# VHH binders against DNA N6-methyl methyltransferase (damt-1): the designs that were tried, part 1

Scores and structures below are computed, not measured.

Target 1, 365 residues: DNA N6-methyl methyltransferase (damt-1), of Caenorhabditis elegans (q09956)
Amino acid sequence: MDTEFAILDEEKYYDSVFKELNLKTRSELYEISSKFMPDSQFEAIKRRGISNRKRKIKETSENSNRMEQMALKIKNVGTELKIFKKKSILDNNLKSRKAAETALNVSIPSASASSEQIIEFQKSESLSNLMSNGMINNWVRCSGDKPGIIENSDGTKFYIPPKSTFHVGDVKDIEQYSRAHDLLFDLIIADPPWFSKSVKRKRTYQMDEEVLDCLDIPVILTHDALIAFWITNRIGIEEEMIERFDKWGMEVVATWKLLKITTQGDPVYDFDNQKHKVPFESLMLAKKKDSMRKFELPENFVFASVPMSVHSHKPPLLDLLRHFGIEFTEPLELFARSLLPSTHSVGYEPFLLQSEHVFTRNISL
Below, numbering starts at 1 at the first letter of every chain, in headers, positions and changes, except where a header shows other numbers; Kabat numbers aren't used for antibody chains.
F, E and O stand for the ipSAE by ESMFold2-Fast, ESMFold2 and OpenDDE, each averaged over both directions (binder to target, target to binder). V2 = 0.75 x the mean of E and O + 0.25 x the DockQ between their complexes.
[cut] marks letters that were taken out.
Atom coordinates printed by the task and the answers are left out, and those that the model quotes come from them; centres of patches stay.

## First folded at step 9 (VHH; framework vhh_3k1k_2)

Design m1 (from y1 with Y33W)
Fold by ESMFold2-Fast, scan of step 9:
Structure m1 (fold): chain B 365 residues (1-365), chain A 127 residues (1-127)
Amino acid sequence: as target 1 above (365 residues)
Amino acid sequence: QVQLVESGGALVQPGGSLRLSCAASGFTFSSYWMRWYRQAPGKEREWVAGIRSSGGSTSYEDSVKGRFTISRDDARNTVYLQMNSLKPEDTAVYYCAAKRVYIDSSGYTFVSEYDYWGQGTQVTVSS
């Protein structure tokens, strides 16, 4: 493949998925029009006591310079292709954040117990009927070729992609489900809730990052599977994941970067290492060490998107992987917060971002 | 086998007009994003105009908007740059470039690493 980078219109992707329900994604969720403002520099300095502007190590600085050069290239090409919007006088970031708050103002049933059973529906189903059939204790599948609708008791609708299967619960539930159905996954995507020293001190819920050390990943993967892990920018996290992959008998085959951009194509943060904030997120891809499958993936690939304003929402990867020739039939998303077609998803909030508050009716259809 | 051959460069008076042509061969022209760039002595190469394979989608650098027009003839594998109201600062070697850009129905735009470049054609604007 000669592809150097990609630019994603994530809004267009979800519009395509739900086209048959005459729905469009609310554009306000994708209107990040200006760079993110970091916390006050004075407040940050005050918290550290005295200002200590340590230099980054050479390799980290060179990586940031590489991303800055790629960001410029993406900005130039996207502008020349008319992908990006013109300069905005009005800052739409606040409007976008308020749309995210509205989208997140929905109720999802709490996990109560793991189950191997699948409850199937095709076109529409009430949440009360699913709960009566054990939704909170089971896996739910939209079996049809078209998106399905789940409606809760207050009338709120959730739009479910075709052939998607989901479970509200602990990601460890996947091991029992895999065994019960004799099902192995050939693609796993995960965005774990990563620990930081400050967050760990304040959290009472211990199952987040620690659950990774309890998962037996190799037993749910096919021999030639690919696994893709979103990682935080915490110092040492890449080395920690390499060690985790090694414990699972796996090795890294690529580390890709998602460059987060404004609607004008500029990075959401300046490449200023002193603020410890970067406009990109890393995705580590790995395979089993004993697999003879050769993945023709670029070792260092960059793709860019205007992020959905909902915190921690990640772009869909399935079509990006297919572009590089990766074939898969049983994809699985761990720690899911949204659903994808033909995909198994497990997490405490797997259909959080499927509510009617994310969409508007396409009145032109 | 891939070739881009620019022609039409000349010496013109300020305020004059000139049309550049770029003849392409050795690739599927209709599938490629075509652009014009220019480079004056001692300066870096800069983008001037572009035209997508999707038809009708053209883009221009701000300093040439309203003066330059890019167009293409896919049947003849040729891209054109019509230059009007020429200024001395338009003096440069003009280069034609071709790049594959694929827009997936999934919302991804994939951009190829490789550019095909012509050898350039000299445009001089002076009295």
Scores: ipSAE 0.704, ipTM 0.838, lowest interface PAE 0.4, mean pLDDT 81

Design m10 (from y1 with R52Y)
Fold by ESMFold2-Fast, scan of step 9:
Structure m10 (fold): chain B 365 residues (1-365), chain A 127 residues (1-127)
Amino acid sequence: as target 1 above (365 residues)
Amino acid sequence: QVQLVESGGALVQPGGSLRLSCAASGFTFSSYYMRWYRQAPGKEREWVAGIYSSGGSTSYEDSVKGRFTISRDDARNTVYLQMNSLKPEDTAVYYCAAKRVYIDSSGYTFVSEYDYWGQGTQVTVSS
């Protein structure tokens, strides 16, 4: 492929998924008109000694230089193509932050125990009918070709993508499910809640990172599968993931960058090789070492998107991977907080971002 | 083998009109996003107008809206820029450029690394 970069209109993506319910995403969730405040914090991890620290400072500088060049190209082309159409609000992102607070103000059932049972629905269903009586959580599938609706006992509606399957529970539950259904996944996407020194991180997130070392990833993957891991920007994380992949019998084939931009196409943070806060996130792609499958993937691809104002929300990757010729039939998302069509999703809050607080009715005059 | 050849540049008086042409060869013209850029002395190159493949939608820089019109003739592999109500600040070398852009129905826009440019044509607006 001769593709140099991509720009995602994430609102358009979700509007397309839910068009048959006459829904669109709330525009305020994507009204990031102001750059994020700069942070001079430099987070040094001193686990491997002086040489690794010097190397990481250099690598961070090189990555920032490459990303800065790409960001300029993306802004210039995106402006030219009129991709950045939103009127600048310049409210220090206040509207988008308030919209995010509203979107997160919903109740998700708590996981109590795993179950291999799949409960299917097509158009609409009560959440209490789909979940256990508080003891066991089932796997829920929207088996229809159109999006479905699930309603909570308090009247809150959740909009479920077609052909999606989800489970509220520990990601380890996937191993039992895989065995019970003789189902292997040919694509896994994971966004673990990485440990950080942020005061907002919960104890549960720290434990979830430890769970990665307990997952038997190879047993749920097809031989020629691809796995995609979102990683944090802390020093040493890439080496940690390479070691985890190696333990799973896997090797890295590409490391892609998501450039987060404002509605005007500017990076959300200025580039600075001495600061911890950067406008990009890394996605590591890996395959089994013993697989002879050749992936025609660019080694260092960049794609850009205006992020949803909800923290930790990642852009959909399925169509991006298909663009590079990656074929898959059984995709799985681990640590999910939102659902995708034709995808299995597992996590403690897999449909958190599917509520009516994320969407509005598409009313045309 | 790829070529973009601009023509039509001239000296015109303020308020005048001018039509620029860009003849393309060596690639599948109808599948490319075509656009015009300009560069005035001592200034950075700026985008002026663009037209999507298959006679699609057009877009313009704010300062030329209502005065300039971009169009294309895919049968003749040519893109045009009709410039009306010309001002002294429109004085620049005008460049034709071609880039392959694929717009996915899911919301992704994919941009090719190949970017073809012409040599430019000089437009001077003065009395």
Scores: ipSAE 0.694, ipTM 0.860, lowest interface PAE 0.4, mean pLDDT 83

Design m11 (from y1 with R52W)
Fold by ESMFold2-Fast, scan of step 9:
Structure m11 (fold): chain B 365 residues (1-365), chain A 127 residues (1-127)
Amino acid sequence: as target 1 above (365 residues)
Amino acid sequence: QVQLVESGGALVQPGGSLRLSCAASGFTFSSYYMRWYRQAPGKEREWVAGIWSSGGSTSYEDSVKGRFTISRDDARNTVYLQMNSLKPEDTAVYYCAAKRVYIDSSGYTFVSEYDYWGQGTQVTVSS
């Protein structure tokens, strides 16, 4: 593919998924018209240390320079294409932050004993009926060709993408499910609960990431599968993931960058090597070493998106991967906080962002 | 292989009209986002107007809205810029450009690295 970059529109993506229910995403969730607040602390002293730390400073600077050039191209092209809004509302993202608080103020059932059983519904159902009187221990599938509706005991409605399957529970529950259904995944997307490593608290932070080392990823993947991992910006995380992939018999095929932008197309943070805050996040793509499948993926691809105001929300990747010719039939999202069509999703809050508080009625369809 | 050739540039009086043409060859014209840029002496090149392949949706720089109209004829592999109510400030070299831009069904925009440009055609608005 000759694609140089992409500009995503999460709002339009979700609108397209839920069009059949005459729903639109609340635009306030994406009204990021102000740059994010800068880190109030400034660290004037350069990092000192051995050659690998000097190398990391250089690599960070090189990535920042490349991303700054890409940001300028994206701003210019997107402005020409009328993708970006001309005026900001200058509310310091207050409306967007309030919308996020409302979206997150929902009650979902807690995880219970894992079950490999699939409970199917097509159009609508009560959550308590699907989940043994409100206990989440099953896998729930919306088997219809249109989005489905589930209603919690407090009257809150959740809108479920068509052919999506979700489980509220530990991500390790996927191994039992995979085995019980003789089902392997050809695409895995994961956004693990990363913690920033403090020099004084490295031991405690590493313990919180142990769940990744408990997963037997190779067992649930097809031979020619692709796996995509979102990573944090802490020093050494890329090398840690390369070693983790290697232990899983996998190798990195690409490292992509998500550039987070305002509604006007400007990066959400200024590019600055003196701050820990950068306007981009990294996505590492890997395949099994013994697979002969050739992925014609750009090694260093940039895509831009206005982030939803909910912390840690990532844009949907399915259509982006399909654009590069990645065909998949059984996608899986680990550590999920939202649902996608024809996708299995596992996490402690996999349908958190499917509530009616994320959507509004589209009376103009 | 790829070629964009502009024509129609001329000297015209203020308030006059002019139509620019851009003949394309060597690529699948109907699939490309076509646009016009201009560059006046001592100024930066600026975008003027664009036209999409999908449905022919058009967009314009604010200073030319209501005066300029972009259109395309895919059978002739040609894009046009109809310029009405011309002002001296419209004096510039006008460039035709082609870029592969794809918007998928979910609204995601994909932009190609290849950007084809013509040689330019001079438009002068004066008496």
Scores: ipSAE 0.706, ipTM 0.846, lowest interface PAE 0.4, mean pLDDT 82

Design m12 (from y1 with S53T)
Fold by ESMFold2-Fast, scan of step 9:
Parts: sequence; structure tokens; C-alpha cells
Structure m12 (fold): chain B 365 residues (1-365), chain A 127 residues (1-127)
Amino acid sequence: as target 1 above (365 residues)
Amino acid sequence: QVQLVESGGALVQPGGSLRLSCAASGFTFSSYYMRWYRQAPGKEREWVAGIRTSGGSTSYEDSVKGRFTISRDDARNTVYLQMNSLKPEDTAVYYCAAKRVYIDSSGYTFVSEYDYWGQGTQVTVSS
């Protein structure tokens, strides 16, 4: 494949998923018109004195140089194609932050026990009825070819992609479900709750990074499966994941970069070496060592997206992977906070971002 | 063999018109994003105009809007640049360029690493 980079459009993706319901994602969630401000505390730290700091600075500089070159190419092509807005809104991202606050102002049930039972619905169903049928303990599937609607007792609606299955619970529940249904996954996407100060201080789920060491990933995968793990920018995390993959009998086939951009196509952070934050995130792709399947994937690939203003939200990867010829029938998302068509999703908040606070009616007639 | 061959460059007086042509061969023309760049003496190459696949949307650099029109003929594998109301500042070597751009049904844009360029055609606007 000769594709050098991609520019994603999360709004159009979700519009295509929910078109039968005449829904659009609220545009305010994607009005990232201003660059993010780095935390000044980190800029004050001297980063020259120790070998680990010197290595991280060098690695960051090398990655930043490559990403800066890619960012310029992406900005230029996207501008020519009229993908990006010419003028910025000078609100310091206030509107998008308020939209995110509204989107997150939703309550979902807490898991009390795991079960392998699947509860199916089509078109519409009440949250109370699904709860009575063990929604918080069981797996919920929208079995129809069109998106479904779940309504809670206060009238709040949740829009569920077609053929999607979700479970409110611990990601460890996936092993029991896989075994009970004789179902193996050929694609796993995971965005674990990586250790950070915000996770430690505000954790609700008591889910630690160490949960990855408790999962028997090989047992739920097909022989020729691909897995894709989002990683944080912490020093040594890439080496830690390579070691985890090795323990699972897997090897890295590619490491891709998500470049986060404003609505004008500029990186959300400058590539200044003095700043502690970077405008990109890494995605590690791996396969089983004993699989003879050859993935014709670029070893290094950059894709750009205007991030949803909701913290930790990642863009949908299914179309991107299919573009590179990755064929899958049973995709699984671990640590999910949103749902995708024909996908199994597990996490404590798997349908958090499916509420009507994320969507609006399509006004075009 | 991939080729882009520009033609139509000439000496014209201010206020005149000129039509540039770019004949393409060796690739599936209808699947490529086509564009024009120019380079004036002592300056960097700049983008002028672009046209998406199948006679799709057009885009222009601000200084040429309303004066230049880009068009394509997929049956003849040719892209055109109609230049009206020419100014001395339009004097440059004009380059045709082709890039594979695919936009999927979800609106995701995929851009190829291969960027095909022609040899350029000289446009001089002077009295």
C-alpha cells in the first residue's frame, strides 16, 4: 500500500452510522479552533541532566521532527482539499469544552455481577426493561440492521449502532463470554486506563494498568488475529508493551501515530522541544508469532483527526484498518466508552458517548 | 511510465488570457487529485489551484480567485488552467501535479506518498 497518511472525519463517520435515525454528532464537540496550552509547571522542569531524560528528549525530538514534517504535509493537502476551516473561532475552545461537559453528564448502570447471557433488542427498548432483564450483568445486543434506541425513565435516549454488542463490566468478563459462546475475536482494539495523576486522583472504577497482566489475550484471539493498543507518552511504555506482547506470544508489526489537529489543520500543540506535551498518540499493532499471516501494513503510518473534546476519546479505526486490507468479522473493543457497528465492546462505560447529548437531529431536508 | 506534460506557456501582455494544458499518462487519471503550482524567480513553489476527482470541487489560492479556472477532462486524461486578467505577478514556471487521493464513504481521506510532477511551462506577463 502506498498511502502516506490519512485525515479522518469522526463527524462524518458517526453521521454514516446513524443516518437512518436522521442524526448528526453535535458539531460543538469538534470545534477545536485553538491550540492547547501546555501546563507551565512542566515547562519549568530542567530536562538536561540525566540519561533517561536525555534519551526521552532525543526520542521526542526525533519523533517530533518526523511528525512536524507530516503535519505540514497534512495541513497543505487538507487545505487544498477544503477539509479544514480557513478562519478560527477565537473562543479558546470554550464552546467545545462546554459541549463535552454536557455529553458526559449522563448516568449509566454499574456492574454488580458478570454473566454470559445475551439480551437482544431491535429498533427501541426501555433502559428499565433491559435492567429488569439483567442489562448490567449481561451482554446487550442491537440485533437489527439499523441503529437502535434505548430510552431511560427520564426520557434520555441512547443511540446504539446496528449489530453492536456491549457489556457494562470488567474487561476480564470477556474470557468467560468468549468461552461460553465459542467465539474468538480476529481484531482487538484497546485503550487501557494508563497510569497518570488524574486516573489515580479521580478513578471511579478502580481499574489499574495492571489489569492487562490479568488478561489471557491469546485465549480469545483467532490464530491470524491483529491487536491494536493505544499507548501513553510515558517513558518506557513502548518497551513495556513489547514485553507484554511477547508474554502473550505476539510480536509488533507496526506502530502508527494519531496526529491531533485543530479545525484549521494545525497540531493541537507546537512541536517545541521545551514543552512536555506532544500533539500525537501512538497505536501499537501486533500479531501472534506463530501466525504465518503476512500483514502488508506500513510500519510507520500517520493519521490526523480533530479530537472530540471529550477526554480520552479515540477515533474509529475500523475503516482505516480495512483500507490496508485487514479483514475481520469479530472485532472487540476493550475499555470502551463508545460503540461501533458489528463490534463487541466491554468497559465500565461502553455506551457513555451514545446519549442524545452527543447527537442532534439532521436539519438538512 | 508515468508522465505529466504541460503545454500552453507563452509571453502575454498584462490583462491577457492564456490556457495551460497538462496531458497525463501511465496512471488512472480519473482517480487522482490534480493541481497546478507555480514558481517565480527567486521564490518558493506555491500552490495555485486544485480539482478533485471526476470534475469534483475546485479550490484556488486567494490571489488567483476569480481570474483562474481549473478544469479536467477525464476522457482525455487532461487538466486545464484557464488564466484571465493576467498580471506581471503571475510570471512563473507553472507545474502540473498529480496525487492519489481516496475518500471513503465515511469521509476519511487517504493520501498516497507518490506525487507526480511535470517539467513545467513558462508563463511570462510583460509589455
Scores: ipSAE 0.765, ipTM 0.872, lowest interface PAE 0.4, mean pLDDT 83

Design m13 (from y1 with S53W)
Fold by ESMFold2-Fast, scan of step 9:
Structure m13 (fold): chain B 365 residues (1-365), chain A 127 residues (1-127)
Amino acid sequence: as target 1 above (365 residues)
Amino acid sequence: QVQLVESGGALVQPGGSLRLSCAASGFTFSSYYMRWYRQAPGKEREWVAGIRWSGGSTSYEDSVKGRFTISRDDARNTVYLQMNSLKPEDTAVYYCAAKRVYIDSSGYTFVSEYDYWGQGTQVTVSS
């Protein structure tokens, strides 16, 4: 594959998923014209050993230099292709922040006991009919070829991608579900709740990254599966994940970078070493050591996306992986906050970003 | 062998018109993003116009918009730049360039690492 980088369009992706319901994603959620500003105080990087800290500082600087070069290429090509908006509105992303507040103003049922039972629906259904009473949480599947609609008791609608399955609960529930249904996954995507000061303060639930050490990942994977982990930018996290993969009998095949850009194609943060914030996030891809499957993936790939204004939202990876020839039948998303077509999703808020507050009617369809 | 050959450069008076051609060979022309760049003496190379693959849209640098028109003939493996109302500021060596770009059904854009360039053709606008 000679692909050097990709420029994603999350808004168009979701529009394509829900076009049969005459829905469009609210464009305000992607109106990121102003660069992000860090807090008034810079947080100190936690210090490890002197040698480990020095090594990580060097790695971070090398990554920043490479990403800055890629950002210039992405900006130039995207501008030529008219992907980026020419005019900016420098209002500190006011519209997008308000849209995010509205999108997050929804109620998701709380998890309690897990059931391995799958409750299916095709076109529309009441959420209370799909979720058994509050003591037992079922797995819910939209079994139709078109997106489905689930309505909450307060009248709030949630739009569910076709053939998606979700479970409101602890990610550990996946092991029992996998066993009960004799189902193994050939792709796992995970965005774990990584520990940091900022993340800890903003969370409403106590999900710990140590839950990863309680998961028996190898038992739910097919032999030739691919796993993709989003990681935070804290010192030592990549090494921690390499050790975790090794304990699972897995090895890293690629480490990709997501460059977050404004609607004009500029990085959301300047590549200024005085700031603790960087405009990119890392995705580690791994396979079982015993698998003879050769993934024709670039070892160091960059893809850019205008982030949805909802914090911690990640772009869909399915089409990106398919572009590189990765075929999968049973994808699974752990720690999910949104749903994808033909995908199993598990988390405490798996359909958080599926509410009607994320969408508007497309009258042209 | 990938090759881009520009032609049509000439000396022309201000307000005149000129059509540049770029003949491509050695690749599947209809699948490539084709574009024109220019470089004036002592200045950096500047993007002028671009045209997406078969049936694709066109784009222009602001200073040439409304005066220049990019077009392509996929049957002849040729991209053109029609330049009208030429100004002295348009004096430059004009380069044709080709890059493989793919946009999937979801609107994701994939850009190849290879970028092919021609040798350039000189355009001089002077009385």
Scores: ipSAE 0.728, ipTM 0.862, lowest interface PAE 0.4, mean pLDDT 84

Design m14 (from y1 with S53Y)
Fold by ESMFold2-Fast, scan of step 9:
Structure m14 (fold): chain B 365 residues (1-365), chain A 127 residues (1-127)
Amino acid sequence: as target 1 above (365 residues)
Amino acid sequence: QVQLVESGGALVQPGGSLRLSCAASGFTFSSYYMRWYRQAPGKEREWVAGIRYSGGSTSYEDSVKGRFTISRDDARNTVYLQMNSLKPEDTAVYYCAAKRVYIDSSGYTFVSEYDYWGQGTQVTVSS
C-alpha cells in the first residue's frame, strides 16, 4: 500500500451509519475553528536516569518535527481538495463546547453486574423495559440490518448501529462473555483511562490504568488477532505499553499518529517545545509473537481528523484498517463511549454518545 | 515510464487567453487527482487549480477563480487549463501534477506518496 496519509471525516462516517433513520450528526460538534488552549502540564518520567530522560525528550522533539511536516502536507492537499472550510471564527469554539455539554447531559446507567446473557432487539425498545427486567445486567444487541432505537423513561432516544452489541459494566466482564459464547476477538480497540490528576478527579467512578494489568487479553484473542491501543502523550507511556504487550506475549507492529486539526486543516495546538500539549495522539498496534501472520501495515502512519468536541472521543478505525487489508469479523472495543456497526463494546458508558442530542433530523428547514 | 508533458505556453498580451494541455502516460490517468501549479520568478510554487477523478469536482486558487477553468479528457489522458483575462501577475512557469487520491464510502480520503510532475511550460503576459 502506497498511502502516505489519510484525512478522516467522522461526521460523514456517522451520517452514513444512521442515514436510514434520516439522521445527521449535529455539525456544531465538529465546528472546531479556534485552536485549543494548552491543557494540564506534561508529566516527567519518574524512574529513569538523566541520560534516558534526555533521550525521551529528543524522541518527543523528533516526533513533533515529523508531525509538523506531515501537517503541512495534509493542509496543502486537503485545501486543494476543498476538504477544509475557509472561514475561521475565533470564538473559542463556543458552539461546539455547548453542543458537547448537551450531548453529555443524558441519563445513562452507571454500571451493571457481570452477565453473559444476550438480549436482542431489532427496531425499537424501551430502555426502561430493559432495565426493569434486569436487562442492563446483560449484553444488549441490535440484531437488525438497520440502526435500532432505544428510548428511556423521559423520552430520550438513543440510536444504535446495526449488529452492534454492548454491555454497561467493567471491562473485566469480557472474559466471562468470551468463555460463555466460545467467542474470540480478531480485533480489539482500546482507549483506557490513562493516569492524569485532572481526569481521575472528574470521574464519577474510579478507573485506573492498572485495570489493564487485571485483563487476560491473550485469552480472548484469536491467534492472528490485531490489537490497537490509544495512548496518552506522557513521557514513558509508550515504553510502558511495550512492556505490557510483552507480558501478554505480544509485539508492536506499528505506531500510528492521529493529527487533530481544525475545520481549516490547521493543527489544534501549535508545535512548540515550551508547550506541554501536542496536536497528535498515538495508536499502538500489536500482534501475538507466536503468530506467523504479517499484516503489511505501515510502521509510521499519519491520519488527520477534526475531533468531536466531546473530550477524548476517538475517530472510528474500522474503515481505516480495512483500507490496509485488515480482515476481521469479531471486533471488540474496550472502555467504549460510543458504538460502531457489527462491533462488541464494553465500558461504563458505552452508548453515551448515541443519544438524540448528538443528532438532528435530516430535514430542509 | 510515467510522464506528464505540458504544452501551450506562450507570450500573450494582458486581457488575452491561452489554453494549456497536459498529456499523461504510464499510469491509470482516470483514477488520479490532476492539478496545475505555477511558479513566478522569485516566488514559491503555488497551486492554481485541481480536478478530481470523475470530472465533477474542480477547485481554484482565489486569484484565478472565474478566469481559469480546469477540465479533463480521460479518453485522451489529458488535463487542460483554459486561461482567460490574463494579467501580468499570471506570468509563471505552469506545471501539471498527478497524485492518486481516493475517497472511500465513509468519506475518508487516502493520499498516495507518489506524486508525478511535468517539466513545466512558460506563460508570459506582457505588452
Scores: ipSAE 0.730, ipTM 0.848, lowest interface PAE 0.4, mean pLDDT 82

Design m16 (from y1 with S54T)
Fold by ESMFold2-Fast, scan of step 9:
Structure m16 (fold): chain B 365 residues (1-365), chain A 127 residues (1-127)
Amino acid sequence: as target 1 above (365 residues)
Amino acid sequence: QVQLVESGGALVQPGGSLRLSCAASGFTFSSYYMRWYRQAPGKEREWVAGIRSTGGSTSYEDSVKGRFTISRDDARNTVYLQMNSLKPEDTAVYYCAAKRVYIDSSGYTFVSEYDYWGQGTQVTVSS
């Protein structure tokens, strides 16, 4: 494929998913009109090691140069195509930050036990019935062709994509589910919790690695499956993931970049090889070493979107992968915080971002 | 063989009008985003106007809005630029360009690496 880059209108994507319920995503969640300010304390920390700093500066400079050139192309073409807003609301992202706080101010049940049982609903159901008040952490499936609605005991509604299945629990629960249902996944997408804003200690990194190292990924994958991992911009993380893939009998086939942009198409951070913060995130795609399947994927690809102001939210990848000819029947998201159509999702808060606080009513003109 | 051939460039007086044409061959014209760029002596090439393959959506650089109109005839594989109320600062070589853009229902816009470019046509506004 000769596709050089892609631009995602993520708000439009979710509006399309929930159109049947007459819902629209709150535009404030995507109103990133101002560039982000880098955290100066992280610069000080990263400049400590001389040899690592020197190597990091060179590597970051090369990557930033390429991304800066791509960002200019994306802004120019997106402007020509009227993808970006001509005028910005300059509120230093205050409205989008407030919308994110509101979206995250919801309660969902905590995982306490694992179950292989699938509880299906089609249009509407009580969350307490589906989750049995935490006594049995069921796998919940919206079996209908249209989005469904579940309601928490406090009256909060959650909007569930059609044919989606979710489980509130440890990602390791997927192994038992896979075995019980004789189900293998041909696509896995994962966004592990690499960093906590509330905990700035190396202990957090070790705990994240322990979780990943406890997963027997190969046993839940089809032979010709693809796996996609979101990673941080930490020095050495890519090499660490290559080692993890190798332990799983896998090899990297591509490393893609998500360029985060404002509503006007500018990168959310200025490019600078000395800054800790960059306007892009990396996605590593890997396959089983013994698979002879050839993916016609660009080894390096850039796609851009205005991020949802909720920190842990990542853009949907299914149609991006299909564009490059990747066909899959059983996609799985690990460490999920939002749901996608026809997808299995596992995490401690897999439907957190499906609440009514994320949506408004879509009214015809 | 891919080919874009511009025509219609001429010398005109300020306030005059001119219509540029770009005839395309060798690719599936109806699927391409068609656009006009211009380059004046000693300046960088700048985008002037564009027209999408879907919905007939058009876009313009601010300095030409209300004066220039881009249109396309997919049956004839031709894109046009109607230029009205021409100013001396519109003097430039005008280039036709084609880029494949695919917009899917999921909210993704996919943009091709390859641009097809014409040889350019000279527009001079003076007197």
Scores: ipSAE 0.753, ipTM 0.864, lowest interface PAE 0.4, mean pLDDT 83

